# Ledger of designs, part 2: VHH binders against Gamma-interferon-responsive lysosomal thiol protein (GILT)

Target 1, 207 residues: Gamma-interferon-responsive lysosomal thiol protein (GILT), of Arabidopsis thaliana (Mouse-ear cress) (q9sv73)
Amino acid sequence: GKSGKVKLNLYYESLCPGCQEFIVDDLGKIFDYDLYTITDLKLFPFGNAELSDNLTVTCQHGEEECKLNALEACALRTWPDQKSQYSFIRCVESDTKGWESCVKNSGREKAINDCYNGDLSRKLILGYATKTKNLKPPHEYVPWVTLNGKPLDDSVQSTDDLVAQICNAYKGKTTLPKVCNSSASMSKSPERKWKLQVSYANKATNY

## First folded at step 4 (VHH)

Design s33 (from c5c with E100S D101S; framework vhh_5c3l_4)
Fold by ESMFold2-Fast, scan of step 4:
Structure s33 (fold): chain B 207 residues (1-207), chain A 120 residues (1-120)
Amino acid sequence: as target 1 above (207 residues)
Amino acid sequence: QVQLQESGGGLVQPGGSLRLSCAASGFTFSDYWMSWVRQAPGKGLEVVSDISEGGSSTYYADSVKGRFTISRDNAKNTLYLQMNSLKPEDTAVYYCAKYSSYGSWEFDYRGPGTQVTVSS
């Protein structure tokens, strides 16, 4: 390793509205800008799901969420690069009811299907369960975002705030992306849109 | 300390067979899922096969399913890939890879690779 890259971890569940907004809009800006060159993005599709003593997974938004979490876990396994992973996840999260079109257009339909219908998808989800449950401090809601292992604080209000946090956390030797020069200002604004749509771990959701 | 070393690559004619081996050391081999990944000239990394800690679960990419067989010998800390009915499209550098943690798609170690060339 040559890493100085910022480790951006997102703990989420596929049917949480705040998670969908964060993935499509906030993470989208990381890839729309050249910020992905200094960011190591990791996605953990488990969120507020519960794991019983006999290893039965119960998802907060019901069985369809468990299905989409597993599909997204398989997609993350299918592509080695974060740009391809993010492209697929963004497709699904932009229209969760149209997920089949995302799979058909992925160029990896058979690999994803094989993973999803086999033992691998369950093994992947149990791994994400372990990683999510090992969070210190424990997550209280999703989307739960950590930057270099530390949860983002309540001052992160917008995509521009997230971009600025990533730019400020970068300790590598490559030239900072152009966006870092304009977004380093933390001078805006009080709204935290995606947090208003978050799913709390202790709150049941009926869908 | 962690080391992965592939062997068994070479030049083979279409329809031929090769068996790749990966010698692992410096970690508890039986605790980790292992992968064979490949990179063809000018292309990205492709996972061709995965195997669970005990060998009871395997995954194969559609491009190799029915032709390749992954296996492991935990007593010998060795991973294998039996490649049958080889095609020109299988030409690539083949890497043995260890997952750092199974829940994330993240290899913490990869061997130097072994070249497989399928050509008449």
Scores: ipSAE 0.005, ipTM 0.165, lowest interface PAE 12.3, mean pLDDT 82

Design s38 (from c5u with Y99G D101S; framework vhh_7uia_1)
Fold by ESMFold2-Fast, scan of step 4:
Structure s38 (fold): chain B 207 residues (1-207), chain A 120 residues (1-120)
Amino acid sequence: as target 1 above (207 residues)
Amino acid sequence: QLQLVETGGGLVKPGGSLRLSCVVSGFTFSSYWMSWVRQAPGKELEWVSDISEGGSSTYYEDSVKGRFTISTDNAKNTLYLQMSSLKPEDTAVYYCAKGESYGSWEFDYWGQGTQVTVSS
């Protein structure tokens, strides 16, 4: 079938402040409103990590980031629906030091733990590595967002800008959410919150 | 050509058992992880179970853990899902899938599916 939904891919790493803000605030607006009805969200928890020739993963923010990326990969594997996936990822990214509570309250604790403690989490991360490294053009920083395979326009600096881009990209037959038909106002200055806290791909791995 | 064929579905009463089979062809079976995924009428796809290359590690969705067992027979190029203590909520089309690379919920080579109906 033909959905025409906007494919929103987010390439991120769990301990990047800009990624946390984008996930909690920007994606939160999409899911708290009805924009998720026209959006197909995919999350790729790898970001600026590096692969050695022997496939050892080194994360930009250290071992804790690798751990949380793997946990989130397992959670994404556990839920096929984007709303459940996003709910869990929002929980972790809202308080990364409190992630254990997110797992305990998920209803999927055993499946997530079995994935994390076994071979599956590494395979998931290597898959995310492949998808992230195959980006054309290559990502320059995280959070890296693509709409229908194209990197987000430089003009998109705020949640309202992101909403407008999603609305404009929609080609399906479903009734547009009311937010898509709201009068756009330029009286409010763009808020560049997440863009100010991005993690650059060309930065040293240890900082 | 790569192919996956699911069989073993059917109508069963609550508390009953079924064994699903997925015969794979055209690739080296033991070199890949394999998955079972299901879709109930009007619902989203739900991951059920995974098995690693060579069958050393298995993983389950919480609602099926202790009731379902995933296994492989590498000599027969076959993936199995043994289902016991079936509940009406297990009613779904079941698919087997081969993954070449994780990174998303996308799989290479979904099977055709087999219908499982649990009702009195």
Scores: ipSAE 0.030, ipTM 0.426, lowest interface PAE 6.9, mean pLDDT 82

Design s4 (from c5 with Y102W W105L; framework vhh_5c3l_4)
Fold by ESMFold2-Fast, scan of step 4:
Order: C-alpha cells, then structure tokens, then sequence
Structure s4 (fold): chain B 207 residues (1-207), chain A 120 residues (1-120)
C-alpha cells in the first residue's frame, strides 16, 4: 500500500493498566496532533492470554478481559478506517466498566453485538492469538509496540519518545506533521510512562 | 494453486438485485471461513460479509445488513452473495476472499473481483 507510512502495531490486553494508559494517552497524542497522517495503526487485542491445546483462551486478568478483548476485536472488524477503530477502542479503554455506553454510541451497535455474540468473535481472537504468539522476537510484556515490524527501543518510555521514533521512521513524501519538526512537547502536562505499568508474560494478574 | 473467480456483477438500477458467485478451486473449500469484501472508488477495502466453514454462522457490515445474504454450497465449491435493495453507495468492485486458516485474520487469496455499479 501506502508508501512510507510508519506501521505501528500495538499488542495489548484490555484490562492491563499500562495498555489502557498507552492507548488513551500515548496513542491519543498521535490522533490529537495529526501524527496519524504518517502512521498506519494496527491493534491486536490478545496480549498475554494463553491458548490451550483444545483452543480454550485464558486471559491474564480473567474472563472479563477475554470478553472485552473479543468486543474490541469485533469493533476493529466493523470499521475499515483506523481513526474510527481508535476512537472506539479509546472509549472502551478509558472506562472499561462503561463499555456498553461506547457500544451504544458507536453507530455500529448491531454489527458489534452480532459479531460478539456469534462465532466470528472467537475466530477473530484466535487470529490475534496467532499473530501475537508468532511475534519474532516474542513479546515479553504488554503493551508491546512494534514500528515497521521491529520492537520499540528499550529507551522509549514516554509519549514524546514514541512521537520521535515515529517521526524518525517515516520514509514517505508527505510533509511531516509540525510536531516532528518542533522542539515543543505535544503535551502541556508531564509525560506518562507506560513502561512502569506493563503486564509481563508468564505472570498471573488476578485482581 | 488456489483460484477464486467472481461473477454476477453488472449495472443495476437503485432498488434492484444482483447475485454474485465465486467459484473456488485448489483447496478444501469446506474447511475455510470465506468473505465478500468490496472496494468503492477512492476508498479502502470493506468486509461486507463473513461465513463459517459449514455456513452456520454469518456476519454482515451494518451498511448491508437486511439487504445482502451470504451463502455457500460446499458440494459445488461456490460462495454466493445475494444483494437486494441495491443503493448507489453499494457501487464497488466485489471480491471473494479466503482466510489463510481458521486462526488467521489475513486473507491469503482474493479473486480478481467483479464490478457492481448501481445507477439510474
């Protein structure tokens, strides 16, 4: 496709605090400041879940996480464009207890519910399981972010760091968003550090 | 050598109907989820409908729900899309698409597409 856009893949699980913070705050800056014009965002809602030999999915934060992962998978299937996808996912991740309001206000309630209550949601989650488990190198925690197929540098821990990496990775001919050429921060508030709230693979997290 | 070949597209007036067919070969058709996807001029791909291996589960985009019906005939290796109450916004190239495997989100094969034009 699109020549030169930075492919930003996020591997996450819906009830991980670091994933929620990354989605709402860090990715929010990308959309709020037009960085999405040079970014191709893909979201993979599976995270640290485990898949048994008989294809039973067990989520790190329990059954509710599996349900929200499935809901978000259905939403991603419902919208073809990243801006609409992100808007819905941000709504759910900003208040996971209020997810029903996000669905009701989405304009896609029936399609999302049909997917979620049917067999498609399971197929989508198994697809995300395959994508996540086939990562090379394997993910070690979530949120796990790759730029153009490569994991983020371990030094990237803040929104400003992420913005700089995206700007530096862009190879297309479109004029860079102003934030890429400005010394001013995208945010007027202190940077948030998602790396301090990550959920590690191989750790039970039953809250 | 997977092959998917769509047919049945054409020019139709608003409110009209068309039935698309997709002839599949080179793989065990009955073992795969299948989809119809479309691309309108100047827009990205939209998944219109999905159907499970045996046809017991189907989904539809909100834009076509109640108007389109996906079905399959595994004995004939054929996928169908019945399109009723067609609207100008349904104008697009329609592709038959095969998922890579039961756990994949990717289509590994699409047909060459069939053009559907809805205009008076």
Amino acid sequence: as target 1 above (207 residues)
Amino acid sequence: QVQLQESGGGLVQPGGSLRLSCAASGFTFSSYWMSWVRQAPGKGLEVVSDISEGGSSTTYADSVKGRFTISRDNAKNTLYLQMNSLKPEDTAVYYCAKYEDWGSLEFDYRGPGTQVTVSS
Scores: ipSAE 0.025, ipTM 0.504, lowest interface PAE 6.8, mean pLDDT 85

Design s5 (from c5 with D101P S104D; framework vhh_5c3l_4)
Fold by ESMFold2-Fast, scan of step 4:
Structure s5 (fold): chain B 207 residues (1-207), chain A 120 residues (1-120)
Amino acid sequence: as target 1 above (207 residues)
Amino acid sequence: QVQLQESGGGLVQPGGSLRLSCAASGFTFSSYWMSWVRQAPGKGLEVVSDISEGGSSTTYADSVKGRFTISRDNAKNTLYLQMNSLKPEDTAVYYCAKYEPYGDWEFDYRGPGTQVTVSS
């Protein structure tokens, strides 16, 4: 927005292993190191799902992924602030089979469940479908990350690489986070291999 | 141009009631989900309630469920929030928002908001 913050969009699906790793590890470091002070994070839980002509959603990893995508869409609607959004999404993506504990411990259980069990969750998912399908260039896999509307290049495979691109893209007037002065402030993180765990668009999954 | 104008806020005692209104123009009101969003002192924006295009589906923040009722009059392009059993923690600026689950990265509120203060 008008603050000059870097617009970091993540297009993902809840059961993609690469998406889980990106959310838990890469985005975790952004919030751990105060990089969120110069970053506007937006999360789009639809990924490689398909929308039929009658508006039926088919998720790449099956019905459980559709359910978790809808749950996460409701959480994103429930909390307008990125820190609370990220905290909840990280909880679910750290253990997708334990998602009910994340909801019960969220402090927003009733609002999330009302959204999830009602018509709002479907409206949210159709919105994320539209946003994801209108990407230019189209996404080729998930996690699909854009900075200020531009896809990240294939060289970004570590938190340090992501941090460097966010720091370099920042145009605002707030003081840069300490990590942006990274010589002696941040050690090099090992490669996380998240791109080797990506879910490619048009790749069949057995479920 | 989307225009949203909130009204009905004011000073009220705990346990009291207020009805907020939002006059909408510049878009096909009946075709959009609408929301009430609030910002309490020292806090971020909180979605209070959502309502579907025809009013058949509503959601509420846990903090207001059973006390607040969202409604709409599509013939009048007006959104309402009936607030009963008001508590000091309901003190906030209340914004009417045209809902898009995607779109601008700011919440899509266009009005200046209306201040609700709950104090004895």
Scores: ipSAE 0.013, ipTM 0.353, lowest interface PAE 7.9, mean pLDDT 82

Design s8 (from c5 with Y102L; framework vhh_5c3l_4)
Fold by ESMFold2-Fast, scan of step 4:
Structure s8 (fold): chain B 207 residues (1-207), chain A 120 residues (1-120)
Amino acid sequence: as target 1 above (207 residues)
Amino acid sequence: QVQLQESGGGLVQPGGSLRLSCAASGFTFSSYWMSWVRQAPGKGLEVVSDISEGGSSTTYADSVKGRFTISRDNAKNTLYLQMNSLKPEDTAVYYCAKYEDLGSWEFDYRGPGTQVTVSS
């Protein structure tokens, strides 16, 4: 593309602990260090949900996950800019039981509620189902991350590894963020904490 | 093949009204959700309003709710936006967009846009 920005797609489900940690901690570092200036972030709230032949959605962590996925889909529709989208999603994923306070403080309460309580939320979720199910190769677990259309290598285990991959993939003309030339640690946990709490695509979970 | 053509923009005084139209061709208009999207000077894109295939479901941005009304005429393949009580903050290029079933606000096509300027 014309921008040269790194396309970072995150396929996730709202009640997966690994997804929550990835969104709050790993993506948080991207925004904290202005790495978002070279990154085009797209979020796909469907994850390991299943779509039946009659278009019934069944979420891996039950109906509450379906509801929060729909809320987040509506929020993503409400803001076209990734910084506002991420700010809202981070709020919800930081405390999924307190999601109503995130909506009330969003400045988009009416638009989000109209979407969430109406037919649009289902239409959005079916779109995310299509995008998630059409992944090549298919996702094996969530959070599932692709850079420029390719899944992250298994060697990417920390926020610092993710930052390095984004920096290396950038092909645009703007000055690289200073973190791309820094040896500073970007992760609070050097262990693959979110990887230890992933939700596998072919496995039911009891939350 | 797919064509979307906006019209009805122009210069208007604060408190005035405009009606935007979007003529659609090259696809089965009645089978798609449609949107109005705008871009104000120096700002990003904002989804103003969405309408379902048959017009039974609509949404509005908080900034325009109660002032703007989206509607469609499937027999004429035309999308409308009635804009009342216009404010300087409504100054933007307005785009008609066909929404594919892609999630988020990704659109497979939007028209060339029509400029709305609210002066004062």
Scores: ipSAE 0.021, ipTM 0.446, lowest interface PAE 7.8, mean pLDDT 83

Design t1 (from b8 with S31Y; framework vhh_7b2m_4)
Fold by ESMFold2-Fast, scan of step 4:
Structure t1 (fold): chain B 207 residues (1-207), chain A 122 residues (1-122)
Amino acid sequence: as target 1 above (207 residues)
Amino acid sequence: EVQLVESGGGLVQAGGSLRLSCAASGFTFSYYAVGWYRQAPGKQRVVVASISSGGSTKYSNSVKGRFTISRDNAKNTVYLQMNSLKPEDTAVYYCAADSLEEWLYGSEYDYWGQGTQVTVSS
């Protein structure tokens, strides 16, 4: 059909360096370029974690990652709009040790704390586990990105590559953001390649 | 192990009523949003109604005022009360459950039922 924004799903874990880079830099440019006007962003904070038969979650980067994944799951439930969700997630992922300041400055401290300290955070993480483990094809590493349900092309290595793929995937009637028609050279800013900092699903727990 | 089972479909005359049930097992039902979808032959599956874990409801424009969705968490069941049925309501009706309550549209549900046929004759 002709309707609809590009569905951009990010499957990630909070302490993966490539995930932090992707969230802060790549997704940041999507909001900076007004690409959010043609994009439905969904974030899935579970990544390479494992779920045991008794529903115990084991995170690749240890217990702190499980706690930050749960915090971010609570943030995603707290705000209904993707802009507010992204703003909070970016704050945490920009400095994971400073996460308490992100909560204090969020304007939603009580709602986030009630979720985080209660049963809701566990329920949300189990939901993200189900979504992540049901991926077809299964994810091989994180950050794992799908556009309209399909994994990103192997050639997508940088923010500009991602921007181009989103622009090309859009089939709706809204006027494309100006960046979709840009043929300008890249600025002198370093090119970031999140695929060089990914966390593989088949690797042992990192220290 | 995880199952959604629809029932209550059948043949009914235009202007009649049917109540569909979707019985859930194998997961913590009260945590999930549930939607009803329908698919007519040769057509795409489309949303009819949805209900969040907290009880908030949404309806497609084609059924507003005629259909009512409700849930009974004690029975792990969601219902679709269909009144003033029209021939255009003829379809296979599916229930679907989603843990995050964000994908009530778009068919990214965690679990789907097998469907129940509803036929509305003139």
Scores: ipSAE 0.071, ipTM 0.457, lowest interface PAE 4.8, mean pLDDT 84

Design t12 (from b8 with Y105E E108D; framework vhh_7b2m_4)
Fold by ESMFold2-Fast, scan of step 4:
Structure t12 (fold): chain B 207 residues (1-207), chain A 122 residues (1-122)
Amino acid sequence: as target 1 above (207 residues)
Amino acid sequence: EVQLVESGGGLVQAGGSLRLSCAASGFTFSSYAVGWYRQAPGKQRVVVASISSGGSTKYSNSVKGRFTISRDNAKNTVYLQMNSLKPEDTAVYYCAADSLEEWLEGSDYDYWGQGTQVTVSS
């Protein structure tokens, strides 16, 4: 952008354990440390789903994943700002069985339900299918993360690694968030390695 | 195979008219937002008109009242009717389509055509 914000895109599917961990813990650090001030976050809920020639969507973790992907797509359309989008997605991904509570407490229950029950949810999912399938290089697993259009280095496996990459990629002229200073980063809790729980592409539906 | 193919460009005198067509194939055209962009030599590519999947239209100030964007979903085609053409309308005209946007006003979209040249002589 003209502001120099780092464009962070996450391609994911709602019932992948690695995606849940990445969303709740790794992306949580972006908002917890105000890294969102230098980050443009975009979320793409489709992941390893398959689209048949007759446009039937088959999700890797079955029909419940398709349902939650559609719900999250509707939430992303409902809120224009990344903080509200992330807040809702984090709620659902923190407890996928409690998703109805997330909708009820969202303040946008009618808009989300109208989208989900209407033609818009299918349109959005087909759009996310297009965005995901147009990735170059193609994604190999989810969560699949691109930073300024480039897939994350295979060496990036922890929250601290992600934070460092975002800080280093920022080309804007404003003061960096304090977390970009090594002292602030070192005060964090022990890191988890989300790459231990990824869902690889080209696998059969798991249920 | 996904494709957007522009046609209808050419040379026209100031005050004349041209109709551009953009034929889409390989995707569900009716659900996409579509826009017409133009780029003059040495300048950035800018949006001139866009049409939502629902058929609502939006125009840049420089073309309001002179250009009309429309779509024919049965033919998978979007049109740009250009009336009262001026020398400053000379540019390569591109169509673009996006699956998620309601309106095309930026530059990062799913599909772009190859462009068609419009030259307006004085």
Scores: ipSAE 0.348, ipTM 0.668, lowest interface PAE 2.5, mean pLDDT 87

Design t13 (from b8 with E101D G106P; framework vhh_7b2m_4)
Fold by ESMFold2-Fast, scan of step 4:
Structure t13 (fold): chain B 207 residues (1-207), chain A 122 residues (1-122)
Amino acid sequence: as target 1 above (207 residues)
Amino acid sequence: EVQLVESGGGLVQAGGSLRLSCAASGFTFSSYAVGWYRQAPGKQRVVVASISSGGSTKYSNSVKGRFTISRDNAKNTVYLQMNSLKPEDTAVYYCAADSLDEWLYPSEYDYWGQGTQVTVSS
């Protein structure tokens, strides 16, 4: 038994509505509450994009999605800490048309722009392509979430379900976050289910 | 078919040296970061050293100054030169290739070798 944080991996694409909702609302509960103290979040911006034999990337929601995936990949490389990474990604995913404001207010505009306009952004996207392609079992839709390397059960469809799974998976010695002892009260609030807005890997959703 | 094949392990006395090799095939080796990882009995697999596609190197604190990682892209091979070996270096050593150089999280790496045993006697 490994002692430590629950490893939460999110495989997503920037213009998928379900991915936007998951990032803003579901992950928002992790970071707005104290659940981030037991969670190690990793984000993989590639989703259902396709990689040709000559390494051309085609994004499910078109060129704008490829552009935002690359921007977010650069942001993830720019910050080593998950709170800063999530803060930026949440900003972009809350209003994808307003992404420039997120960059300008980030405090890392030059680093992000240098990455995005240089060779690094393409290298990062090809890396995320490999990580996504190597999923075992393969992803079927996005957002695709793994907890300690295993896909979430199909029964996990709401923020309350996700919180409960993270709380139950934690085997470290630090005090459990308050939200872990209040899951019943959270379920009293209306929740949107990201799984009603997923993008399937075998379905084109071009914008 | 992707393969990473480690060689060069063995039994050495404390203070001795070993050179491990990792031969890669079936993928575009030069585009990948490659690292060495180790797992001792009863312990988790941990990073030892990594080298990026561009040649920059990283080392764990336990091996800095004693181990040197290098790569030969023409031969699709990574090396780990291990000097001043200690009994606590005893482990199975694994070669791994990663597209993102995420060396702190071994479970997320793209490709792994089968491992080679290193035993350091006192």
Scores: ipSAE 0.014, ipTM 0.433, lowest interface PAE 6.9, mean pLDDT 84

Design t14 (from b8 with L100I; framework vhh_7b2m_4)
Fold by ESMFold2-Fast, scan of step 4:
Structure t14 (fold): chain B 207 residues (1-207), chain A 122 residues (1-122)
Amino acid sequence: as target 1 above (207 residues)
Amino acid sequence: EVQLVESGGGLVQAGGSLRLSCAASGFTFSSYAVGWYRQAPGKQRVVVASISSGGSTKYSNSVKGRFTISRDNAKNTVYLQMNSLKPEDTAVYYCAADSIEEWLYGSEYDYWGQGTQVTVSS
């Protein structure tokens, strides 16, 4: 593409603590640093859920996670722009028990509720199941992040590491955000290690 | 096995017509958005037409009024009726399907076909 924007895909599940931390803190800094101007963010709310042959979805953290995953899928369909999508998802993930307030204050309550209570929410979740299960290589845990289709290096442990990877991956012709022209690794911001709270896939193939 | 198989391509004179078919198997076709893309030599792959799971359609500016996309969920098939063909329509035509998008207008989707060649002579 001529945009050259870095494609940042996040595969997650709504009640994973590491996913909540990544969404609220790590992705929050992408918008705070104006990195969203060079980043194409896509969110996939399915995570480590399992899909039976009978198309029954079983979520790793139970039925409440399935409900919130569906709500977030509906929100992603409702807003076409990544800034509005992220704003809503951040609201829910900052306080999952207070999700109803996020919907009420969204300005899109009817559209979200119509999607959530209708057939569309199931269609969307099955779609996210397909996209998540088609990952090559398969995800090992969530949050699972790909940058231009490739999983993040295991050395990426902090927000500063993620920022540096996005800056280095950008191949477009627009001016880089200011943070890219200074070493993010020289920042004295506290390091947050979301990988300490990841949710591992239920069955790992070790050989 | 999931697959999209295109057919109906070939050689046609300018002003002529062709009907492309894309047969889907291995997934719940009726719930997917489907689109037609084309790629001419040395150019990027671009969207031609898209149809939602509900049957709503979108077209690129270059084909509006000349091409018609339709779907037959009972046959798991999407069609592209191409009328008033021009030499500029010469390309490999690809079928794509996606489970999340309402219409296909980007470049990343669940499934792609292998393509069918359309050549329009002047």
Scores: ipSAE 0.324, ipTM 0.691, lowest interface PAE 2.9, mean pLDDT 87

Design t15 (from b8 with S99T G106D; framework vhh_7b2m_4)
Fold by ESMFold2-Fast, scan of step 4:
Structure t15 (fold): chain B 207 residues (1-207), chain A 122 residues (1-122)
Amino acid sequence: as target 1 above (207 residues)
Amino acid sequence: EVQLVESGGGLVQAGGSLRLSCAASGFTFSSYAVGWYRQAPGKQRVVVASISSGGSTKYSNSVKGRFTISRDNAKNTVYLQMNSLKPEDTAVYYCAADTLEEWLYDSEYDYWGQGTQVTVSS
């Protein structure tokens, strides 16, 4: 059943610069303001990775990306709530080389490490592979954003545009967040550069 | 290939019972959350019951106290025991499985079965 909230799904990979920018800056505005009250955020850390017939995962930016995707998958399993999930993912994506500090300061170090070093991380990544491969239409690049199951409109040029799309898509019965009535509620004009740094899918290997 | 195969549907009178089975193949069943959904003609598909990989259960308010979900990991099978059936329980019942979620409450899952028809007469 639908909560009436806007279902915002982000398909990404941890070492894509455009994904890092989108997560830290664009998604940050959603959580800094009351938009999170009308948004159901889900994150899918697989992106443009490839899955062979023998279930070997090959990440677009190499083995370090596979490691960080697995870490983030474990974090997403560790927290059931989107605020805690986003907080951890933002920490890692703000400085991917400092990920160990994010784990240490998470309050869930043992659960994350047990998942990451055990069999669960692989099972989660295979799940994200399935979700990503089932996209209709197939993603062409990352970050790939869907709003209520539909790819984000190419006309979205800024964080303010994303905010407007979320506000317009809301079908719930609660009062719209104040930010939906004015983009001036944002503390600064958002910089949106993720579309300049997207990672394109290898279309030949997906079909 | 991955598949879920439902069985056990049929026609029953109000107040009767049925047991549905969902046999899974092609994946590590014990690692997945599994659940039952139902869809009446012209209506939205809705969740009925869910069981986590660890065996914890959740039920929709419409079936609490009447339906019981269980799993047998050795047989790769999930069951739905339906008691005190009502005409409003008439629907096609679907089995679904998901690798990411502990509980099934989103409509976008990894795998779905073909469905089994349950008809409850008054």
Scores: ipSAE 0.016, ipTM 0.413, lowest interface PAE 5.6, mean pLDDT 83

Design t16 (from b8 with L100W W103L; framework vhh_7b2m_4)
Fold by ESMFold2-Fast, scan of step 4:
Structure t16 (fold): chain B 207 residues (1-207), chain A 122 residues (1-122)
Amino acid sequence: as target 1 above (207 residues)
Amino acid sequence: EVQLVESGGGLVQAGGSLRLSCAASGFTFSSYAVGWYRQAPGKQRVVVASISSGGSTKYSNSVKGRFTISRDNAKNTVYLQMNSLKPEDTAVYYCAADSWEELLYGSEYDYWGQGTQVTVSS
């Protein structure tokens, strides 16, 4: 969706603990609350990775993160709908060591594996690199979230705050989920763990 | 090497037509969504039309019914047929390609062309 739906973009990397918590717990609320009816979710698995002059990708949490980022990029290409995309990504991010079971049980094992082992996975990752580097303003850490192209206010500390901001940003004609009528009481929820486990973007440094 | 090369721009009188072409190379064109964007002097770059890898089309309200986007995957080319042109259609038109299904927001697209000028006289 683009017609009045809130565009929620998540820029992340697969082995960042804060990204894992955000994807599993915070984004889960969007589907649990039926908030997905007014939300257009896009996922960008690259995060704080770096590109060398010869286009070699170096991931912040090492080669395993690069592998899982590529797997998730292939999954996002395999499914056109956000519910299926999120379901798979949530599976992997809930237990990154068990990712093979997520692929096996996906119903798209061949398509994902063909993408992952072929030229497409690298092209997808380079595309996500370009999208992430084109952020204005540049991301400072991951998970990095934008609503309708603008970074979330630094005051967003919980899932309930995110839900409230999505509800407030919606200007379309679809009937609002009931949770939007209760956002004020939900803003009292405790701060989510992902705020304590963000991965900060590298600055050129020898330490 | 990735390239998007626009052509077909020019000068036309109001009520006339132009057909823009965008030739793509260096990537798997058929798997990408492609769109046309325009920027008038002193204005922000805005979406005009997009076409998904599966062929689904979207148009901005300002051009709906007048412009038609299409693609030819065998030629790695996307087209914009512009009919019933108005002076307010005067702009530099840019081709953009994206691994996403939609190209309607921001500057987060994978690839951009250099643009082609369209001028519509009164």
Scores: ipSAE 0.000, ipTM 0.180, lowest interface PAE 10.3, mean pLDDT 81

